VHH binders against ENHANCER OF AG-4 protein 2 (HUA2). Designs and how they scored, part 17

Target 1, 142 residues: ENHANCER OF AG-4 protein 2 (HUA2), of Arabidopsis thaliana (Mouse-ear cress) (q9xer9r771to912)
Amino acid sequence: EAAISRDAFEGMLETLSRTRESIGRATRLAIDCAKYGLASEVVELLIRKLESESHFHRKVDLFFLVDSITQHSHSQKGIAGASYVPTVQAALPRLLGAAAPPGTGASDNRRKCLKVLKLWLERKVFPESLLRRYIDDIRASG
Short names: E, the ipSAE of ESMFold2; O, the ipSAE of OpenDDE; V2, 0.75 times the mean of E and O plus 0.25 times the DockQ between their complexes.

## First folded at step 11 (VHH)

Design k03 (from j03 with F27R; framework vhh_8pnl_2; at its last look DockQ between E and O 0.85; V2 from the best seeds 0.00; counts 0 for: unsure alone 61.7 < 65)
Fold by ESMFold2, look of step 11:
Structure k03 (fold): chain B 142 residues (1-142), chain A 123 residues (1-123)
Amino acid sequence: as target 1 above (142 residues)
Amino acid sequence: QGQLVESGGGLVQPGGSLRLSCADAGRTFSSYDMAWYRQAPGKERELVATIYSGGSTDYADFVKGRFTISRDNAKSTLYLQMNSLKPEDTAMYYCAAGPSDYEEFLASGFDYWGQGTRVTVSA
């Protein structure tokens, strides 16, 4: 059951698109993975996919998936909230560093990631001082 | 798209069936993701079912195979077939339409909501 959920999630990442259908399906698989104690593995896979992705638009798609997993887990609480929220929080430096890098080619990425961070701030997904620091850092790099 | 209008609600006995309809006068119905929500008295609005513009469907756990969401893009109409109805299904039922694009949905949420149709399941 764990192996099926993990393999299904990894397969979804290969065909991930910016649609609610695609991101929603991948999110449901990620939530299922948390039931088997695989939240850290899912987040590490997302980090590796972001860091190895050469196309800036694909980095945004992957970060929107991070957003979807995070917000669903935050809203539902329970096992997914206990697993994903702290795991994503700890991974934010790597996730944002890959998804919203400095430089002229990633200005759109930075804008879109800022939009997500501001929503997380409004919804109190992570500590306010932490989110404001990331927001300021991304603004300064662009 | 301008307006979503639900119909087909009513009073039914436990075990009965109802078919809800949601009509949209808009011309681009096929590009939207569509959903049914419900709200019982004193409860928060909850998702019942989604049908994506690509045709796949998703259901809340409480549906347990009893409801079927479908759409007829030529008639700009969304349906919810509700079978094996239970008293706990009593609620106002709302249809909603929103963008299929994640970024657009994140910014706007559902663009359109109907006014609702009432379903009452009682002995």
Scores: ipSAE 0.708, ipTM 0.876, lowest interface PAE 0.7, mean pLDDT 89
Fold by OpenDDE, look of step 11:
Structure k03 (fold): chain B 142 residues (1-142), chain A 123 residues (1-123)
Amino acid sequence: as target 1 above (142 residues)
Amino acid sequence: QGQLVESGGGLVQPGGSLRLSCADAGRTFSSYDMAWYRQAPGKERELVATIYSGGSTDYADFVKGRFTISRDNAKSTLYLQMNSLKPEDTAMYYCAAGPSDYEEFLASGFDYWGQGTRVTVSA
């Protein structure tokens, strides 16, 4: 059952779009994966997808999925909250590095990642000091 | 700008059924994602169900097949069929409409909210 959930989630990444529907469905599958203890694996999968993705707009879509999973987990708490929030926090350098790489071509990605970080700050998803550091880093790279 | 108006709430016994409606006076109904929320006394507002502009649906875990969200784009109306109602379903139920784009939704959330319709489940 765990393998089925994992494969379903991975399948959704191939057809991921910037719609609430698409991201929402992928988020639901991620939450299901967490029930089987797969939160770390899911985040690692997302990082790999981000790192291997050649299209900047798809990197943004994937990071929006990270946002959705994170905020959903933060608001609902439970198993998903206990798993995804700390896992995403620990992986933020890699996630942001892949979603918003250096260079002029990724300026829009930096803006959108910054938007998400500011929302996380406003909603107190992660420690303020940590988020402010990442916000400053993204601004400095632009 | 849109205006959402809920109806169909009332008093019902446990195990009973209600059908909520949400009429959209705006002209953007078919392009919007729609949702039902509820707020019980002393509790925070919580999502009940979502129906996307594409027609797919999502439900909260507590629904467990008891509720069905649907939409009629021709009538610009959103519905929530509620069966097997329980006392814990007692709440003010709100209709919401918002953009289908994730980035836009992050910025503003749902654009429109109704005033709500009250559902009371009691023996």
Scores: ipSAE 0.816, ipTM 0.933, lowest interface PAE 0.5, mean pLDDT 94
ESMFold2 (binder alone), look of step 11: mean pLDDT 76; pTM 0.767

Design k04 (from j01 with G53S S54G G56S; framework vhh_5c3l_4; at its last look DockQ between E and O 0.53; V2 from the best seeds 0.64)
Fold by OpenDDE, look of step 11:
Structure k04 (fold): chain B 142 residues (1-142), chain A 124 residues (1-124)
Amino acid sequence: as target 1 above (142 residues)
Amino acid sequence: QVQLQESGGGLVQPGGSLRLSCAASGFTFSDYAMSWVRQAPGKGLEVVSDIYSGGSSTYYADSVKGRFTISRDNAKNTLYLQMNSLKPEDTAVYYCAAGPSDYEEFLASGFDYRGPGTQVTVSS
């Protein structure tokens, strides 16, 4: 069942769009994966997808999925909250580096990632000091 | 003028059922993702359930999974919430809300429209 959930999640990434429906479906599947202890693997998969993605707009879609998984896990009690929030926090440098790489071509990506970080700050998803550091880093990269 | 109006709330005993309806007007209902959100006394707003524009995909909060069913009739511009096996912790004001289908837009502004709400009270 774990393998089925993992494969389903990976498959869904191939058809991911910026719609709430698409991101929501992927999020639900990610939450199911967490039930099988796959949270770290899911986040690693997302990082790999981000790093290998050539289209900037798709990087943003993937990062929005990260946002959705993170916020859902933050708001819900249980396995997902206990697994995804710390996992995403630990992986945040890689996630941001891949979603918003340096260079003029990724300025829009930086802006959208910054919006997400500010939202996380407002909603206290991660420690304030940590988020402010990443916010400053993204601003400095622009 | 945009209008969302909830109905069907009331007082029920634990284990009982209610069916909420939301009548929408003044906007293209079928283009929006529709949601039921609730606010319990002393608590913040909680998303209970989502149904997207096509009606083929739905979301449920873990607390209501298996008990609540969201549906929509685009021809009637109406949103529904069937609530079964109600619990005291389901007591809240329930709101019908309309939001964009785009994730980025929803992050930026949240719901575009929301009704005045209907009271649901579950008590023995």
Scores: ipSAE 0.783, ipTM 0.944, lowest interface PAE 0.4, mean pLDDT 94
Fold by ESMFold2, look of step 11:
Structure k04 (fold): chain B 142 residues (1-142), chain A 124 residues (1-124)
Amino acid sequence: as target 1 above (142 residues)
Amino acid sequence: QVQLQESGGGLVQPGGSLRLSCAASGFTFSDYAMSWVRQAPGKGLEVVSDIYSGGSSTYYADSVKGRFTISRDNAKNTLYLQMNSLKPEDTAVYYCAAGPSDYEEFLASGFDYRGPGTQVTVSS
């Protein structure tokens, strides 16, 4: 059951697209993985996929999936909320460093990740002071 | 003036069927992803099903997969939900909603339009 859920999620990442359908399906699988105690493994997989991804547009797709998992888990407040929210919070430096790297080639990535961080701030997903520091860090990078 | 108007709700026994319709006007229906969203008493909103603008790509919540069928008729600007094998837990107000199919756009704006809803009650 755990292995089936993890394999399905990993397979979905290989064909992930920026559509609501694709991201929503992957999010559901991630929530199922949390039921089996696999939230840390899911987040680590997302970090590694982001770090190894060579295409900037794919990095954005993966970060939007991180957003979807985070916001759905935040609203549920059950097992998923107890595991994904703190796990993603701890991983934000690696997630953002990979999804929104400095440099002129990734300006679009930084802009889109900033929009997500501002929504997280507005919806109180993470502590305000922490989010404002990440927002400032990305704005300062080029 | 944008209008979404649901119809076809009602009271039905467990195991029964209903067909919901949503008539749309005031926007280019064929450009939008369409959704059925429901709210059970005392619960939050649940996306039941999505159908994208071309009509060939669909999504179903696990709770309704195999029992519900979403469809659209772009020539009539109408969205449908065929609900079979209805259960008491399907009792909710069902809303027709329109929004972008793109995640980034949906993240920014949410559903652009939502109707007033139609009540579905499944009880013996």
Scores: ipSAE 0.560, ipTM 0.851, lowest interface PAE 0.8, mean pLDDT 89
ESMFold2 (binder alone), look of step 11: mean pLDDT 80; pTM 0.808

Design k05 (from j01 with S57D; framework vhh_5c3l_4; at its last look DockQ between E and O 0.83; V2 from the best seeds 0.71)
Fold by ESMFold2, look of step 11:
Structure k05 (fold): chain B 142 residues (1-142), chain A 124 residues (1-124)
Amino acid sequence: as target 1 above (142 residues)
Amino acid sequence: QVQLQESGGGLVQPGGSLRLSCAASGFTFSDYAMSWVRQAPGKGLEVVSDIYGSGGDTYYADSVKGRFTISRDNAKNTLYLQMNSLKPEDTAVYYCAAGPSDYEEFLASGFDYRGPGTQVTVSS
């Protein structure tokens, strides 16, 4: 059952688009993976996909999926909240470094990731001091 | 200008059924993802179900899965919710809501439109 859920999630990442429908389906599969104790593996897969992705637009789509998983998990609290919220928090340096890299080519990525961080701050998804530091880091990066 | 108007609520016995309708006007209905959102007494808003304008992928909250069916008729600009096997915990005001299909737009704006709601009361 774990392997089936993992494989289904990996398959969804291949066709991920920036629609609520596409991101929603992938999010539901990620939540299912948490039922089998696979949250850390899902987050590591997302980090790997982000780090290996060459197209800036695609990096944003993947980061929006991270946002969707995080917010759904935060609101549910149960199994998904207990695993995804702390796991994503620990992975933020790698996730943001890959999704919003420095340089003139990724300015749109940084702007979009900043919007997500500000939303997480407003909704108290992560500690305020942590989020403000990452927000400042992105605004200062070039 | 924009109107969403829910109807079909009422008092029903446990185990009963209701069909909610939402008539939409003042915007291009087929361009929007449509949702049913409910608020039980003293509780926050819960998204019950979503249906996307691309033709039929749907979402259901775990609390209603298998009992509720969302549908839309884009020719009539109407959203529906068939509610079967109703329970007292389904008692709530049910709102019809419209939001963008694009994820980034939805993050920025949330639901663009929400109706005044229709009361559903499930009690013996």
Scores: ipSAE 0.587, ipTM 0.864, lowest interface PAE 0.9, mean pLDDT 89
Fold by OpenDDE, look of step 11:
Structure k05 (fold): chain B 142 residues (1-142), chain A 124 residues (1-124)
Amino acid sequence: as target 1 above (142 residues)
Amino acid sequence: QVQLQESGGGLVQPGGSLRLSCAASGFTFSDYAMSWVRQAPGKGLEVVSDIYGSGGDTYYADSVKGRFTISRDNAKNTLYLQMNSLKPEDTAVYYCAAGPSDYEEFLASGFDYRGPGTQVTVSS
């Protein structure tokens, strides 16, 4: 069942769009994966997808999925909250580096990632000091 | 003029059922993702359920999974929430809300429209 959930999640990434429906479906599947202890693997998969993605707009879609998984896990009690929030926090440098790489071509990506970080700050998803550091870093990269 | 109006709320005993309806007008109903949100006394707003597009995909909060069913009739511009096996912790004002289908837009502004709400009270 774990393998089925993992494969389904990976498959869903191929058809991911910026719609709430699409991101929501992927999020729900990610939450199911967490039930099988796959949270770290899911986040690593997302990082790899981000790093290998050539289209900037798709990087943003993938990062929005990260946002959705993170916020859902933050708001819900249980396995997902206990696994995804710390996992995403630990992986945040890689996630941001891949979603919003340096260079003029990724300025829009930086802006959208910054919006997500500010939202996380407002909703206290991660420690304030940590988020402010990343906010400053992404601003400095622009 | 945009209007969302909830109905069907009331007082029920634990284990009882209610069916909420939301009549929408003044906007293209089928273009929006529809949601039921609720606010219990002393608590913040909670998303109970979402339904997207033609109704083929739905979301439920863990607290209501298996008990609540969201549906929509785009021809009638109406949103429904069937609530079964009601619990005291389901007591809240329930709101019908319309939001964009785009994730980024929803992050930026949330719901575009929301009704005045209907009271649901579950008590013995």
Scores: ipSAE 0.743, ipTM 0.939, lowest interface PAE 0.5, mean pLDDT 94
ESMFold2 (binder alone), look of step 11: mean pLDDT 81; pTM 0.812

Design k06 (framework vhh_7mjh_2; at its last look DockQ between E and O 0.92; V2 from the best seeds 0.85)
Fold by ESMFold2, look of step 12:
Structure k06 (fold): chain B 142 residues (1-142), chain A 123 residues (1-123)
Amino acid sequence: as target 1 above (142 residues)
Amino acid sequence: EVQLVESGGGLVQPGGSLRLSCAASGFTFSSYDMSWVRQAPGKGLEWIGTIYSGGSTDYNPSLKSLVTISRDNSKNTLYLQMNSLRAEDTATYYCAAGPSDYEEFLASGFDYWGQGTTVTVSS
């Protein structure tokens, strides 16, 4: 059911690591949540987890999960692509602001998020003008 | 040197089953995520699925009901079980190895590829 899928996803976020297996498992749960109409709730949960995360290393792990959900949804037909791609696009200011904050302590975060944005640009995941704006904003904040 | 060698391809009747093997050497097999990818004649590459170093699996949703990926780390061997084969499953099947680290995979993709084994589904 929807509640079980959302709870499983939230639990997976607590143990998320930078491995393809960990991120892949969380991605599959997120895709399943979209089948129950929960894509917006999943993205809001990711935003809140990113905003509340105190460790810069963990912020990167969470943003890589955002990347994985976005890339899988972009490549697939159906409800996941129709819901996650526009939902993540609308949330990018909050997602990037939390994952790649300004300041000397988050230089590595900004570098890694820039790599993801450049990949999204190459694969045309989001409009080019939007992605170039975010890339410029992150570079200016560094 | 790294080697990935696929085997078990050949001619199979529609509705039939086939098990492919991929023998690995020259790297720490148990630490790599292993994938199957196929290419139909004149078409692009199609990802079939991945079995991670930790043992869990992910599959292409369009193929999920037809395939099972497994690995035997003691034999350094990756397997693909295919069932209910159709003419459109005719392809060259490749095994591929990628790093388990997400950031590394994002940057480089698959590190190693096999030469492929050909599966032909026809009556």
Scores: ipSAE 0.769, ipTM 0.897, lowest interface PAE 0.6, mean pLDDT 91
Fold by OpenDDE, look of step 12:
Structure k06 (fold): chain B 142 residues (1-142), chain A 123 residues (1-123)
Amino acid sequence: as target 1 above (142 residues)
Amino acid sequence: EVQLVESGGGLVQPGGSLRLSCAASGFTFSSYDMSWVRQAPGKGLEWIGTIYSGGSTDYNPSLKSLVTISRDNSKNTLYLQMNSLRAEDTATYYCAAGPSDYEEFLASGFDYWGQGTTVTVSS
């Protein structure tokens, strides 16, 4: 049920890695959560995890999960598409702020987040003007 | 030389099943995530599913109930089983090998592709 899916997703975040398998598993759980109307809660949970994460490489992994959820939702449409795409768009400033914080220590994070944003731009996941603004902001933060 | 060779395609009646194989050579098969994708006439590529190097599977939600992907690393072979076929399942089916790392996959996608095998669903 909803609570089980939510808890399973949260548990998966603790063991998340940069493999397609790991991110894919977490993505599936996120999609299941969306079926129960939990898309906003899932995104908020991801933001909190990003904001509380002390390891830069794990921030990147979490943001790659955001990418996976977003692209999956964009491609498959349905309930996930209708919920995660606009929710991630609205939360993008917080997501990027947490995934790629200011400072020289996060330069690699900025680089990787920039790659994702450019991919979203190429694949027209979000409005072009919006993505270009965030791309410029990340570049200026270096 | 890297090769992915699909086989098992052909004419299938509606309600029938397909069983495709993909024979891999020239690379470390067991270390790659293997995927099936298809392209229907006049349509774009559609992802069917992936079996990761760790053995777990991921399927397109629209096809999940009808699809099983498996692999035999000792034979360097990938398999696709799809049941209850419909006319819209008519397509060229491709096997593809991708890196296990998410960032690498984002950058370059699949490393290797097969030539494809065509499945036609028609009465």
Scores: ipSAE 0.878, ipTM 0.949, lowest interface PAE 0.4, mean pLDDT 95
ESMFold2, look of step 11: ipSAE 0.767; ipTM 0.897
ESMFold2 (binder alone), look of step 11: mean pLDDT 81; pTM 0.805
OpenDDE, look of step 11: ipSAE 0.874; ipTM 0.949
ESMFold2 (binder alone), look of step 12: mean pLDDT 79; pTM 0.792

## First folded at step 12 (VHH; framework vhh_7mjh_2)

Design m01 (from k06 with S56T; at its last look DockQ between E and O 0.93; V2 from the best seeds 0.85)
Fold by OpenDDE, look of step 12:
Structure m01 (fold): chain B 142 residues (1-142), chain A 123 residues (1-123)
Amino acid sequence: as target 1 above (142 residues)
Amino acid sequence: EVQLVESGGGLVQPGGSLRLSCAASGFTFSSYDMSWVRQAPGKGLEWIGTIYSGGTTDYNPSLKSLVTISRDNSKNTLYLQMNSLRAEDTATYYCAAGPSDYEEFLASGFDYWGQGTTVTVSS
C-alpha cells in the first residue's frame, strides 16, 4: 500500500498544474504517503523533480505543492505535521535552490518563492530567523 | 452584485445531522472552488472542506468521516452534509468562493463570503 501511494504521488507530479484542485490532489497523496513513513522520500522526490525540471513555471508549480504540503501539515495534527514540517525545513535550501535557481531567467521564480516564504513567516510555519535568512538570500540573488 | 447566502442552520440535537445550502449569484459559480468554513464561539475559523470547480473534494481530516460537500452548478448551489453532530460542532457556518488558481488564492484567499448560518448542537 505504501508503494501504491508513492507511485500515485509520483504519477500526480507528471500532471501537476497550478490549480488548487491539482495541488490539492497531490497534497492528499503526499499526506497518505506520510502515513506510511514516506515523508522524507516524498520530499526527496520533489527535490529531484525540481532539479530535473527544465521549465521555470513547472518549478513554481512544484514549489507550490511543497507549500501546500507544508501548510497542510502545519495546520493539522497528526503524522503529516510531525513529518513534513521538519523534513521540508531541513530540505529548504535544496528546495529553494531548485525552485529558484540563480540567473535572470528565474527572477519570477524567486519572486513567487519569496511570496511563499513570506506567507510561511506570517503563519509561523518555521522559525522566524530561518525564514528571514532565506528571504534575504532570495532578495540578494535578484 | 455577488451574493452567497447560506441556509439550513438551526438547533440540532447531539447525534443529529445538518444539511446546509449556499445559494450563489452574481459570479460564475462553476468556475470557482467552493468551500465551507465554520467559526465556533470564541474560536478561529476552521476549514471544513472544499469542492473544486472540477468536482473533486478535499476535507479537513478531523471532520472527513462526517462531512460531505457537493455542488449543483445548474442551481448555483453548494451543499454541506454533516452527520453525528456534537456540541463542539456548534458554530456559524460560512460558504466561501475562491479562485481555482493556487497563486491567486495564496495572495488574496477567498474572493467571496456568505453571511453565515448558525448551527447549534444542544440537548
Scores: ipSAE 0.881, ipTM 0.949, lowest interface PAE 0.4, mean pLDDT 95
Fold by ESMFold2, look of step 12:
Structure m01 (fold): chain B 142 residues (1-142), chain A 123 residues (1-123)
Amino acid sequence: as target 1 above (142 residues)
Amino acid sequence: EVQLVESGGGLVQPGGSLRLSCAASGFTFSSYDMSWVRQAPGKGLEWIGTIYSGGTTDYNPSLKSLVTISRDNSKNTLYLQMNSLRAEDTATYYCAAGPSDYEEFLASGFDYWGQGTTVTVSS
């Protein structure tokens, strides 16, 4: 079941779109993976997909999926909350570095990622000091 | 003018069933994701579930065994079937419409809300 859930999630990443339906289906698979103790593997896969993705709009889609997983896990609190919230927190430098890189081509990416970080700040998803540092870092990078 | 009008609420005994309807007008119903949300007396809003424009559903895990959401795009109508009702399911039930685009929903939330229909589970 672990391998089936992980493979299903990986497959969904190949055709991920910016719709709530697409992101919602991938989020449900990610939550299922956490039940099998695979949250770290899911987050590492997301990092690697973000780092290897050449299209800026696709990087945003993947980061919106990170947002969806994080907010659902934060809201539910159970196994997903105990797993994804700290795992995503630890991975934020890599996730943001890949999703919102410096440079003229990624200005839109940085703006969209900032909106997500500000929402996380408002909803107390992560510690305030941590989020404000990342917000400042992105603003300083471009 | 956009309207969402819930109906089908009322008094029901514990263990009973109820089907709520939400009639939509003034927008392209088939292009919107449709959600049910409830508010028990003295409590905040609780999301029940969403049926996306593509037809798949997503439910609050705590309520999944209680509810089924469906839509009929030819009638511009959203449905909520509730079974095995308990006193704690007493609430005002709202339908809401949100954009299918994740970024747009993230920025603005639901575009349209109904006025709600009250369900009372007593005795």
Scores: ipSAE 0.771, ipTM 0.896, lowest interface PAE 0.6, mean pLDDT 91
ESMFold2 (binder alone), look of step 12: mean pLDDT 81; pTM 0.797

Design m02 (from k06 with D58E; at its last look DockQ between E and O 0.80; V2 from the best seeds 0.80)
Fold by ESMFold2, look of step 12:
Structure m02 (fold): chain B 142 residues (1-142), chain A 123 residues (1-123)
Amino acid sequence: as target 1 above (142 residues)
Amino acid sequence: EVQLVESGGGLVQPGGSLRLSCAASGFTFSSYDMSWVRQAPGKGLEWIGTIYSGGSTEYNPSLKSLVTISRDNSKNTLYLQMNSLRAEDTATYYCAAGPSDYEEFLASGFDYWGQGTTVTVSS
């Protein structure tokens, strides 16, 4: 049930890699969690993992997972789309603040997160004014 | 020279089965995620499914019960088994190769496409 899906998702985060296969598996589990009403818990877990992660490359892997969940949910007509898209939108300040921090050490993180934001803009995943503000903020910080 | 060559298409009766093959050359087949995509006449591209370089599969949920994707890395060949075919399955079927890396796929999408093989389901 709900607890099994949530535990499976958390377990997948421990072994997440930057492959389409790894991110795809975690995305499937996140979509399943939404069917049990756990989308907010999944996003909060992702925020906390991002905020506590010390390695910049791992922050990018986690943000790519956010992208995968968001885009798959945006394309669906069901529960996942209704829950993940608004939940991720509300969480963007914390997600981006952790994944794409300022400073010369995280320039690659900012570049990679910008690519995702621009893709979301092209695909109209979130309101244009919101995305352009985050894009501008990240460009100004680097 | 990279080549993806689909074969096995043709005319099939409704309810029939068909196996398509995609022969790959000119790249490291085992390191790529391989996908099947189809396009019915006058319509857009429809993703059928992907078999990842690690061997797991993902399918379009609308098609999952009707298709099976497999690969043989020793022969650089991708397969699509289709069962219970209907008129709406009439399409050109394409083999496509994409990088296994998530970031590279975001940037480029599929690196290589075949020319397609046509499946016509009609009595």
Scores: ipSAE 0.748, ipTM 0.890, lowest interface PAE 0.7, mean pLDDT 91
Fold by OpenDDE, look of step 12:
Structure m02 (fold): chain B 142 residues (1-142), chain A 123 residues (1-123)
Amino acid sequence: as target 1 above (142 residues)
Amino acid sequence: EVQLVESGGGLVQPGGSLRLSCAASGFTFSSYDMSWVRQAPGKGLEWIGTIYSGGSTEYNPSLKSLVTISRDNSKNTLYLQMNSLRAEDTATYYCAAGPSDYEEFLASGFDYWGQGTTVTVSS
């Protein structure tokens, strides 16, 4: 069951798009994975996908998936909330580093990641001080 | 002029069901992700579910009632079916239209809202 959910999630990443439908589907699979204790593995998989992705726009799509998983988990009670929020928080430097790498070519990625971070700040998804630090870091990289 | 008009609300006994409709006009209905949202007295907005433009559905897992959302693009109509209603399902139910693009939705949320229809679950 866990393996099936994991594989389904990984498969979904290959066809991920910037639509709410696509990201929603992937999010649901991620939530299912969390039920089997795979939240850390899912986040690690996302990081690896981000790091290996050559297209900047796909990096953004993946990060939007991270956003969706995070916000979904934050707004709902249960296993997903207890697992993904702290896991994403801990992995946030790697996620941001991969989603918005240094360089002029990633300026749009930085901008879009910044939007997500600001949204997280507004919605109090993570500690304010932590998010402000990452916001400042991204701004400084631009 | 864009309009979303909910209907079907009213008084329902516990254990009963609601079937709501949302008639849309003034925009390309089939291109939008459609959602149901409700607001109970004294509470904030609660997302019920979404039927995407592609036809797939997503529901709030916190809901204890059985929820089914469907759409008829030929009629520009969104539907909500909820069974086994409880008192806590008492709320004003809204239909909302949102863009299919995730980033756009993050930026502006739903583009259009209905006026709502009230459902009261009571003995």
Scores: ipSAE 0.865, ipTM 0.947, lowest interface PAE 0.4, mean pLDDT 95
ESMFold2 (binder alone), look of step 12: mean pLDDT 81; pTM 0.798

